VH-VL binders against a0flq6r38to208. Designs and how they scored, part 5

Target 1, 171 residues: a0flq6r38to208
Amino acid sequence: EARQFEDQHLIFSAPTSAGKSIVAELLSWKVASTGRKVLFVLPYISVAREKLHQIQRCWRRDDISVCGFIGPQASNPNEWLGAVCTIEKAASLTNRALSEDWFEEIGMIVVDEMHMVFDSSRGAHIEHMLSKVLLWNQSALEKVRIIGMSATIPELYRIGKWLDGAKVFEA

## First folded at step 4 (VH-VL)

Design a14 (framework fv_imvotamab_arm2)
Fold by ESMFold2-Fast, scan of step 4:
Structure a14 (fold): chain C 171 residues (1-171), chain A 120 residues (1-120), chain B 112 residues (1-112)
Amino acid sequence: as target 1 above (171 residues)
Amino acid sequence: EVQLVQSGAEVKKPGESLKISCKGSGYSFTSYWIGWVRQMPGKGLEWMGIIYPGDSDTRYSPSFQGQVTISADKSITTAYLQWSSLKASDTAMYYCARDHWLEYGLFDYWGQGTLVTVSS
Amino acid sequence: DIVMTQTPLSSPVTLGQPASISCRSSQSLVHSDGNTYLSWLQQRPGQPPRLLIYKISNRFSGVPDRFSGSGAGTDFTLKISRVEAEDVGVYYCMQATQFPYTFGGGTKVEIK
């Protein structure tokens, strides 16, 4: 059962030369505006740092707090609505949310370079994190929505099927 | 802890119907395939078919297509294997096994098996 | 259907000695995604099968390193470098490159 918005997961397929993330950013802003937490998961520190500054600029108008989980110091989980994380930091943060009983506060997780789930090393962190989200969603009234940004690859349908029949948009 | 728990042993007569179950727990049931494997007494393993509970996508081995029905009820995290009319040749141990969503044939967790005996 | 031919049917072995099991497929097991979906399973007496090796040579979590897989295309091998008492059972290769998935006939490993 959907809450305020559809609980369907989405995957946006973008050309490798020019990624398109604006739709995911708008959807995440709407979720944060309702008071639920949004996590942005990115593969590299440099990309995550740039995304952090971009989201902070965009959400400043609405006084929505956005924190980075990229370096050594992390902000108090109860005082932010947006978190921009590297893959390993996101996995750690979601484990913390489960152990500290605030996972229900998460409304959306946006995973950039979703196709990295096929990477044997770092992909395991993405898989474990999203598997916990999918398990949570089995019995939760307020679902966590997964938004993936991916390169266009033949195996994309497997990810869509795995994410409860996620709707795939190919650009 | 990931577990697949199967229903108990069955003793049936030829012509009777039967439905056995495989209940998953400890993981996202709709995110993994459930395969069914038959092992006749003293024989090897035979792949019967597989279902993805999230969308009920089902694939059968040609030798089992029309012989059995595979289904799943995601509300109770349970997969089923069903016969409309049993034959003596259906006497076997039946296993369910979880198959990976990404990598094929990664049967990482197995049920304990359901022994089905069909005799007059 | 891809036919999987497994040899030998049985392999009596002395404790601490190596065992080798061969598996041959009737056609190439290379999937269109570039992976080869050949797995090896172990079935101990009275137990369900257990995954040992996947994608030819990748040892599954918790599987001892005395087990190793090798091969390519249509010819595959499972090796146990030093057979232990707990290794007694039947070993099966399986292909999952195309539907239907198919198993080899099994190799019984037993202690002499």
Scores: ipSAE 0.333, ipTM 0.773, lowest interface PAE 4.1, mean pLDDT 88

Design a15 (framework fv_imvotamab_arm2)
Fold by ESMFold2-Fast, scan of step 4:
Structure a15 (fold): chain C 171 residues (1-171), chain A 120 residues (1-120), chain B 112 residues (1-112)
Amino acid sequence: as target 1 above (171 residues)
Amino acid sequence: EVQLVQSGAEVKKPGESLKISCKGSGYSFTSYWIGWVRQMPGKGLEWMGIIYPGDSDTRYSPSFQGQVTISADKSITTAYLQWSSLKASDTAMYYCARDSWFEYGLFDYWGQGTLVTVSS
Amino acid sequence: DIVMTQTPLSSPVTLGQPASISCRSSQSLVHSDGNTYLSWLQQRPGQPPRLLIYKISNRFSGVPDRFSGSGAGTDFTLKISRVEAEDVGVYYCMQATQFPYTFGGGTKVEIK
C-alpha cells in the first residue's frame, strides 16, 4: 500500500492481566514476511524467553528466522528477521545497527510493557532507543514503525503524544 | 548533537509586535516539549508556557495567558514566542528549553537566550 | 499555582566547604504516576540555566558527583559537598508535577 500508511505508530492498551496483543503479532509477521527486520522488546528475561519460543513457533511455517538477544551470546544480525530482546539488549542492538549500517533493514520495533519508559533506570534505555528511531524516521526513505503494548493506565496519552501522535487502541 | 539556537537581541518600542524564535537540531523535534522562560533583569526565572510541536498542544502560565502566543513550525524545527503589543515590563532575557517526554521538567538543553529591550 | 520557596536567599561559602539549599512546595509534588517532578538548575553569571538534578535525586549527565538531591513530598534539599570556584551562581528548584511549572526564588552561592 501507500508509504504514508506504513509510518504510523500504534499503541495497543489491554488490561494488566491480558498483556500482549495478537494484532501486534500479526503486523510484525507481515513486516518480517517482506524481508524487513522486527525487534521485540520485553522487560524481563523469563517473559522474553516465552515470547521468543512463541514467535519462533508461529513464524517457522514461513521459514522466518527468529533469534533471542537475552543472554551474553547473540546471533549474527545477518541470520535473522525477528529479534526478541530484553530492554538493554534491544538498546545495544539498535546502536549496533546504526554503527554497522544496517538500521535501514529494520521495519518495526514492538515494545511490550511500554509504561516501563517511566522507570528511571531502565526507561532511559527505551527512551534513547526510540528517540534514535524517531530521529532516523525524519529523513529515512523507509521508516521504522513503533508498536507499543501497555497495560491500561491514565498516562497512556503521554506515550501516544511522545510517539508523534501514535494511534491508540484500548481493549 | 542536541542544540537550541535562539534569534538575536531585539530593541523595540511599547506597542510594537515581536516574534522571537528557537530552532532545534540534533533530535526528533516533534517528540519533545519546548518551554519558554523569562528572566527580568536581576530577577529569577519565570515559566511562561510550553508547546508540544507534534500536535501544537500549548500550555500557558496564568500570568502569561493572553499576553503572549507560543507556536511551532515542525517543518523547520522552530518554536516561537510572540507579542502583539509590547510593554516596557516585557524587557527581559527569554530562554527556550527542551522538556523530556516522560521526565517532566527535565529541561536538559537550553537556548542561549534572546534579550528583549522595550523602551520609549 | 504551586508556590516554591527557597532558603537561604544567599549562601556565602568558603572554598572546599559544603553548601546546602532548601526548597519547599506549597503542596505535595507527587504526580499521579507516583513520580516527584522536582528539578534543580544552576545559572552561572551571564549564562543560561543548566539542569543539575531531576526527579529529586537523579544527576543529569556531566554533573559532578559533589552535587546531590534529596527530599520527599514538599521538602527538598540540594547539597554541594565541596564547593568549587566554578559553582558560583544562582540555584533554582523547579516543580513540573502540574501546570504551570513554577520556580523557587533562587539561592545565590558565592565564595567568601
Scores: ipSAE 0.006, ipTM 0.563, lowest interface PAE 11.4, mean pLDDT 85

Design a16 (framework fv_imvotamab_arm2)
Fold by ESMFold2-Fast, scan of step 4:
Structure a16 (fold): chain C 171 residues (1-171), chain A 120 residues (1-120), chain B 112 residues (1-112)
Amino acid sequence: as target 1 above (171 residues)
Amino acid sequence: EVQLVQSGAEVKKPGESLKISCKGSGYSFTSYWIGWVRQMPGKGLEWMGIIYPGDSDTRYSPSFQGQVTISADKSITTAYLQWSSLKASDTAMYYCARDSWMEYGLFDYWGQGTLVTVSS
Amino acid sequence: DIVMTQTPLSSPVTLGQPASISCRSSQSLVHSDGNTYLSWLQQRPGQPPRLLIYKISNRFSGVPDRFSGSGAGTDFTLKISRVEAEDVGVYYCMQATQFPYTFGGGTKVEIK
């Protein structure tokens, strides 16, 4: 029971995005500081670029490398602990982590605009990616934590159940 | 890949107890509902209930509430359907099926069925 | 409980000809989230049920395009544009808009 609450997935929801990302950023920094990889997943190139620059600035002092996976031109540097990705690139990167046997190095995946999982065209990518994470966690000693940030929608409880009883915080 | 494998056929007498199983593999067992469906010989499908293994949230059809118990053991990725005292009218094929969190009633994968025969 | 009524009870069809099955619910199947959770299942003789269509008209992976679903509210239809030998079986509609989930009585498709 105690361990389930300690490594539980989390969903943050508010009518405005003003403060909901701060907690996710603090939790992700803590994971990266232990030497584990953190992925940030965002729906649009422009938003992902902004988040990339923000995280690079925040983590610069701690000498933590953050890389962008935002298009076909995305760099594949030798070492990184933070990756800021668009949805399709995040799905590709997690598949690559499984095939190249470094998925265990991932400690956290932060999904912005989590409610987009209900979008037919792009929601499937989010669903498939997170389903693989949940399957991995079934046998893993150290789990990959999923942190979602979402608009306030009536269906948040469904996402919470799907993410192994994730704790939902609504403003 | 994704599979639901059910326990073998059972032949029982009225008044006996029975527990049949449905083992899931190839997916995150705790992230999907498992539903139970009855089909009496020559009859249609009847929804009995569902369980969410992640938190043991269980919902029963009113017709089956108190008649059966649905449970799950996530450590061995197995769901169960149990009777304390069988009756002849429980003779049927019993199916388990995976239900989606995202699309209600999306019974996308089914077990092969467990035939239960109750006769004196 | 929502009652699901299917017609016809049986549909003898010549190979290559179309088949149509109707399903009517006792109340609207529109969920509070705006979706309609109406599915169609196929059960071949001696086999477990198989999902064909979900949310009225969405064909499940691997299901041939000769199967199509349509409808709204309380009136739904499953069509097979050209029946093949492998389509013999019983077809069921199901609602998952509210608990308990309920099935239609089934329609038997046979080759004459």
Scores: ipSAE 0.359, ipTM 0.773, lowest interface PAE 4.0, mean pLDDT 88

Design a17 (framework fv_imvotamab_arm2)
Fold by ESMFold2-Fast, scan of step 4:
Structure a17 (fold): chain C 171 residues (1-171), chain A 120 residues (1-120), chain B 112 residues (1-112)
Amino acid sequence: as target 1 above (171 residues)
Amino acid sequence: EVQLVQSGAEVKKPGESLKISCKGSGYSFTSYWIGWVRQMPGKGLEWMGIIYPGDSDTRYSPSFQGQVTISADKSITTAYLQWSSLKASDTAMYYCARDSWIEYGLFDYWGQGTLVTVSS
Amino acid sequence: DIVMTQTPLSSPVTLGQPASISCRSSQSLVHSDGNTYLSWLQQRPGQPPRLLIYKISNRFSGVPDRFSGSGAGTDFTLKISRVEAEDVGVYYCMQATQFPYTFGGGTKVEIK
């Protein structure tokens, strides 16, 4: 069903990063344009900074505010619809959203290098964060959509199963 | 809070059917496996099988294949373990436990157990 | 099926002293993904099992630092550095590298 597809979590794995990134960017822009928050989760400070500048540039025409929550960076007091985060900062921000009762404002979480959920010292943060999202979605009127971008690995189907039967697209 | 709550103790006669339950709450039920473990009185743990409620994929231990049926109803977040015809040797404590697609064999949350006694 | 063998069957220990439990598998527990899915469970009297350690050496949330796991391939060890009264119970190793999952026979830790 169209509704099932539109609200279903997605995982993209393609030979080109540009190809999978474009779909995630279009979906995230659509969510932000409706006034809901989008989180971008990336593994390293340098990659997150690059993504922050890219999204700020792309969303500038629509006057959509995008802030960075990266490593040891100071808090940004400005209101935002887009947040580009490192893994640990995303987990912290998600916990804050739950404790301060604004988690319902989040429409989408885009996780780059989703395969890092496996066997990384940092993978537990991704697992804990997304498990809370999955729990929230069971009772939420408006669900948080999870979009994963990953390297092509044999274990991708396991992430799909864990994300409530997410659709996995491989090149 | 993640919880698995199992149905109450059962006392049955050989040849009777039985279906016990394990109700999950506090997590996405269709995102995790539910495994069943038997513990005979005074004995160790035996893995019986496992089900992924999202698509009903079910795996059995060879010693339990054909002896029991594992199923799940995701609309009420409940997994089941069923016997068509009980034997005295089925007398045991039965546990359900949640398992992970990311960390196989995690079994991070367990039900309180259902004691099944089968005697003539 | 992979057979899991635990030694000893029982481990009487004085409070504050260390305890060590061994687990041996009939085959390598290395999964095709490179991970070793070897877990340790604790069962206190009258309670359901509780996860202590997963993937050989990773402590589950809330598990005290005095518990540690080690090993590789087919030989694994659970250590309790300083046994406390609440550690009394039966400890099981479990493999989840392949179906069917299998448990060790259990080791009863008791205070002497």
Scores: ipSAE 0.658, ipTM 0.865, lowest interface PAE 1.8, mean pLDDT 90

Design a18 (framework fv_imvotamab_arm2)
Fold by ESMFold2-Fast, scan of step 4:
Structure a18 (fold): chain C 171 residues (1-171), chain A 120 residues (1-120), chain B 112 residues (1-112)
Amino acid sequence: as target 1 above (171 residues)
Amino acid sequence: EVQLVQSGAEVKKPGESLKISCKGSGYSFTSYWIGWVRQMPGKGLEWMGIIYPGDSDTRYSPSFQGQVTISADKSITTAYLQWSSLKASDTAMYYCARDSWYEYGLFDYWGQGTLVTVSS
Amino acid sequence: DIVMTQTPLSSPVTLGQPASISCRSSQSLVHSDGNTYLSWLQQRPGQPPRLLIYKISNRFSGVPDRFSGSGAGTDFTLKISRVEAEDVGVYYCMQATQFPYTFGGGTKVEIK
């Protein structure tokens, strides 16, 4: 029971994003504490910057390095366990992880506004990124866990089915 | 590169059983639907059914319900279409196609087809 | 079942001229999620079908811009602005708004 969801992809759904993010943040901290990388994917620069500062404050006690990959940014430090990214930057970063052979270091990807996968212009970046994760997981010893946070929409079950039978929690 | 590779042509007699295959590669096989489409010689396309290999959820066209069985084997990334007893009217080209997990009907990649000939 | 009616049955066209194919559904193809799951497929002689257009008007990757889709509700159109020799084949519309998915009868595009 206690470990029932450790290897499962999860989707949290609620009318507002604030209520559903706390569980994802706690699970992310646990993964980073084991020395594996965590990516936070958010749709807009302003929201991503706020999340970056929040996670940096929360993880400071454990000396866990958190970097931003957000729009036009200055060079980031080479070492990090947490990355806060906009959608396009996250897709780019995961492609780099595959080409530079460090994808195995990623333990979790947290996608805010997961329902944006249905968006015609930006949804393709989310779909391509997560499809690569799902393909990687087919043969990986330790899977990359996907945590989604989404608005409550009728077709949320489709995302759950796509993410290898992800558990869907509705607040 | 996403590919769907189907088994080779079959020549059968009425009453015989048959199982044809569709092997997927280059993508997460358990995360996308696989549909089966029939095309009788000189005729149009008919949707037979679809399977989600991740949980074996299967949907059939009413015309094919009970006539065929659709299945999948995750361990070898292969979907199957099976008849317990073939009829001459089953003579056709059979295609498998990958369908979007969320959008439905986005048959983006197709197998090369398996020609099944049933004659007495 | 949703019935898809496609016209014309055949469309002989001179190279470089436009071609237009119509597709009508027996009921609205608007899904409860607001999307319309109407696709167009091309089948060249001796080849498997190929996705051209999905959700009425979106061109699939690698499909030339001479192909365009339009329509709403129950009436849909596929247009080829300037037909090339490679465009010879049978074109099918398909609905995936509800199970079972259904195809139009096909339109044969041929060069005269």
Scores: ipSAE 0.233, ipTM 0.736, lowest interface PAE 5.1, mean pLDDT 88

Design a19 (framework fv_imvotamab_arm2)
Fold by ESMFold2-Fast, scan of step 4:
Structure a19 (fold): chain C 171 residues (1-171), chain A 120 residues (1-120), chain B 112 residues (1-112)
Amino acid sequence: as target 1 above (171 residues)
Amino acid sequence: EVQLVQSGAEVKKPGESLKISCKGSGYSFTSYWIGWVRQMPGKGLEWMGIIYPGDSDTRYSPSFQGQVTISADKSITTAYLQWSSLKASDTAMYYCARDSWLQYGLFDYWGQGTLVTVSS
Amino acid sequence: DIVMTQTPLSSPVTLGQPASISCRSSQSLVHSDGNTYLSWLQQRPGQPPRLLIYKISNRFSGVPDRFSGSGAGTDFTLKISRVEAEDVGVYYCMQATQFPYTFGGGTKVEIK
């Protein structure tokens, strides 16, 4: 239900990535429309670039600013409500948010290909980033919500339990 | 920073009870396993068991099941290892270590150890 | 329980020379998720253990690149390409593919 969607971390899984992204995008738009920041985390530059253009197109009508944190580009964190990031850039950006005291402005982090958390090298960046979010949420008045999109794998229960009992929606 | 701080050294007699602690800080305590490892003087490492503080899911090595109790109090971010009746063979260094729920066996942070000496 | 066997028991090496430690499991360490949960730990004299390598070959943060892990199934190797004085200690392999987790017996690396 709506109330549950407002409070819990969520994981969406389906055999294809296209179908599961629409709900996460809608929830993200709602968060951004209230003036809170939304981060989209994706595994590869090409996928992140595509997502950046998609979200910019969809949110343009509502005057919501969306920036890319992809590759070695310079960026201004105070000028946006939506950020589309590669994994490593998202980890850097969240660390920056903690050190510059604007982490409380973040309302949601959407992680595409969440099953990448099991990847040996890049999974550590996802785990460390989201672990900081979970720690922040223990004392925060307004929590940062984590939305995961994943392939349908037997290990989804591990991600759900790790994300404070996140609700899992499977195809 | 992530830290695990264990309680101080203990000197006990056989038959006495004991509860030692491992306090976590700098991370989401309920999102990681806490494991206990025994090292007898001059010997190797032995895995005793592990607890997930978020739901108190606890797993024991068969050789330690019934001999010790592992527990955790998430309100003070502390895990415990307890004996109801100590034996001389319990004399050892006891370590706690944080384990990843997602990357099993990734004992990335360790406590300093608690030396337990049991003698008559 | 899965039994972990390490060889050699002791590895005396000259400074700057390589060292190699072997670990064999009584059963395959491939988890149902496709990962192999084999880790290597270092214990320096008087110190708690320190994670070096996880999932066979992945170096933990801050671990020098002279340490490398390899292997598959039941046979695993830890290599130190150029042993330094601070590498003295006991090295343990550990499996976390199934409960209970089990450690190898340890290999003592010493400078001759």
Scores: ipSAE 0.493, ipTM 0.820, lowest interface PAE 2.5, mean pLDDT 88

Design a20 (framework fv_imvotamab_arm2)
Fold by ESMFold2-Fast, scan of step 4:
Structure a20 (fold): chain C 171 residues (1-171), chain A 120 residues (1-120), chain B 112 residues (1-112)
Amino acid sequence: as target 1 above (171 residues)
Amino acid sequence: EVQLVQSGAEVKKPGESLKISCKGSGYSFTSYWIGWVRQMPGKGLEWMGIIYPGDSDTRYSPSFQGQVTISADKSITTAYLQWSSLKASDTAMYYCARDSWLRYGLFDYWGQGTLVTVSS
Amino acid sequence: DIVMTQTPLSSPVTLGQPASISCRSSQSLVHSDGNTYLSWLQQRPGQPPRLLIYKISNRFSGVPDRFSGSGAGTDFTLKISRVEAEDVGVYYCMQATQFPYTFGGGTKVEIK
């Protein structure tokens, strides 16, 4: 009801541009500042590395810890509020959150290049991960919010339907 | 785990009404389509129609349009297939199956089937 | 409606031998998104159907490597490289490129 605005899933699309993620950045910062975990999911190591540095720089002032799950890791997975992940690492982290009983600490998952969900291999990882989020939300007191960023494609509405009627915004 | 559980077998007379059910669990019910498939004794599979519980968008095969009604109740994660007046030719096994907006025709999970027998 | 035609109607095969099932559509199954929504289902005696292959050639999770799908446009094939006893059943192709979805007539795979 009244919390629909805060809990609704959103998809943002724009032509391939450098800065189509400003709204997702602001929303994710707000969630992290309340003490809940935020996952950023990106398709390629290079893009994830850039995002990691950007988020670390932006959240430094608030002493919010941001970790990368991009390659080999040795850190305690629960010592962060922001996690920047590749697709496969995000899926593994989400499974770990369920098995170790800290999934409720997650407030938001931001998926870049959301249209990749249509791909057979990597798309299956995105679908499996987000399907678990959608299931969790059916009974959760505080939902995990999904924010997608995507290229503008004719099939984008299908992702919106799959994400429980997510709102789609085209720039 | 994802499961679709259907209601039990039905034995009916021509002219009677009937509503059978398909209850989904282990997934977000409002995020996937539920399709209905008929299999007459000793025959192949026939696609009857499909519903997206998230907004009740429903599509029927032309052969079944007006013959049956497909509906869903989000609050109990259940889809329905309904006849206002059964015919002997409705004798069949009825299956429900989950379908995806992301990969059309996936039908990755199926109910166990509901046998409907219509005889005088 | 798109008509799906399967051959053969029945395929008696010796254990360990290959089986091949053909499926033809009355028109192209290429969707406007560029994908071909052609699936293969297996129905074992007394059981509901089970997804084997989706989008022509992608095996669903848990489906053995001996099953493979191929084809394009209007002509599709399901192959079982070495038929096992558990493979007895009826196999169906289906298209989901256009409303209404339609099934092939089925191919019965039998041993002996």
Scores: ipSAE 0.702, ipTM 0.867, lowest interface PAE 1.4, mean pLDDT 89

Design a21 (framework fv_imvotamab_arm2)
Fold by ESMFold2-Fast, scan of step 4:
Structure a21 (fold): chain C 171 residues (1-171), chain A 120 residues (1-120), chain B 112 residues (1-112)
Amino acid sequence: as target 1 above (171 residues)
Amino acid sequence: EVQLVQSGAEVKKPGESLKISCKGSGYSFTSYWIGWVRQMPGKGLEWMGIIYPGDSDTRYSPSFQGQVTISADKSITTAYLQWSSLKASDTAMYYCARDSWLSYGLFDYWGQGTLVTVSS
Amino acid sequence: DIVMTQTPLSSPVTLGQPASISCRSSQSLVHSDGNTYLSWLQQRPGQPPRLLIYKISNRFSGVPDRFSGSGAGTDFTLKISRVEAEDVGVYYCMQATQFPYTFGGGTKVEIK
């Protein structure tokens, strides 16, 4: 049953982005439905805005609040369950969650273009953010689940190893 | 803060067994490799081997294969280096260091070292 | 095994002057993923080694700007633009492109 994977970090890699996105969206909706926060991390403003509108539309029936952290803005992080962020904004938001003592409210972080963690200047923000999540999870009663969506690259297994032996699915 | 804390200095006789430790804290222990490096008195650094505690994948330098055993205990975030029978030539400073799947050979954090002296 | 040859064995330097250390590998250090896993470590007297540079030229967090790495393939250089008293120690290059990882023989930087 699908439940066997509920607590594992997962990485999806497929030529078709739509397929891996659907699974991440279903898992994230389930987490938000339990009252825990979900962060979606995307590399570009345009893609993040599209994802924001998509998630808002999908979660409207359940009255789940979804906010964007995509440019210069002021937001109350305690008034949402879904956050769609660019990379740098997500890193800032998770740092704020630690300093303001609400990191435990986060149930899942969904990272698009996970392969950027290797060798891009922006990848350092992904690495630092997720390293904090991995450390938090060592002692946390309720863990933060990491879901990655990535291009198909030969070195994808290395990200899986780094994410506590995350399950890697390649289509 | 990330720390690797090693066990204290050891004075042993040839033929004795020994197990030294390297305890990690401040990071996800199962997400990083732990390497072991030997430095004989007045000499350079020698890579002995490395272990990934997440699945116990262990790699040894050919020079140290069968000479030592590297292991880890995830429940107490500790890696080990052990000898079944020490030789005088094992006299050295032994360091543990953290390595990364994302960038091989990073060795970004090091233990303070464990001095092992083997003499008759 | 990849052999790492480091020169010079010792580098006495006047305080404030530059120092340059060379590292040569017996074969290319380009990994199949396109990266070159060549690192530089500093060991101050009585201390454990400390990471300075990784993947040829990337300075590790907290490492001063005066340290820089360069090179490609089999030839690599660590430069200290202005040697400070705290830079005294032994410097090692290391390859992690393949197992076993191997170190250069070390270069002792000392103030004359």
Scores: ipSAE 0.638, ipTM 0.853, lowest interface PAE 1.7, mean pLDDT 90

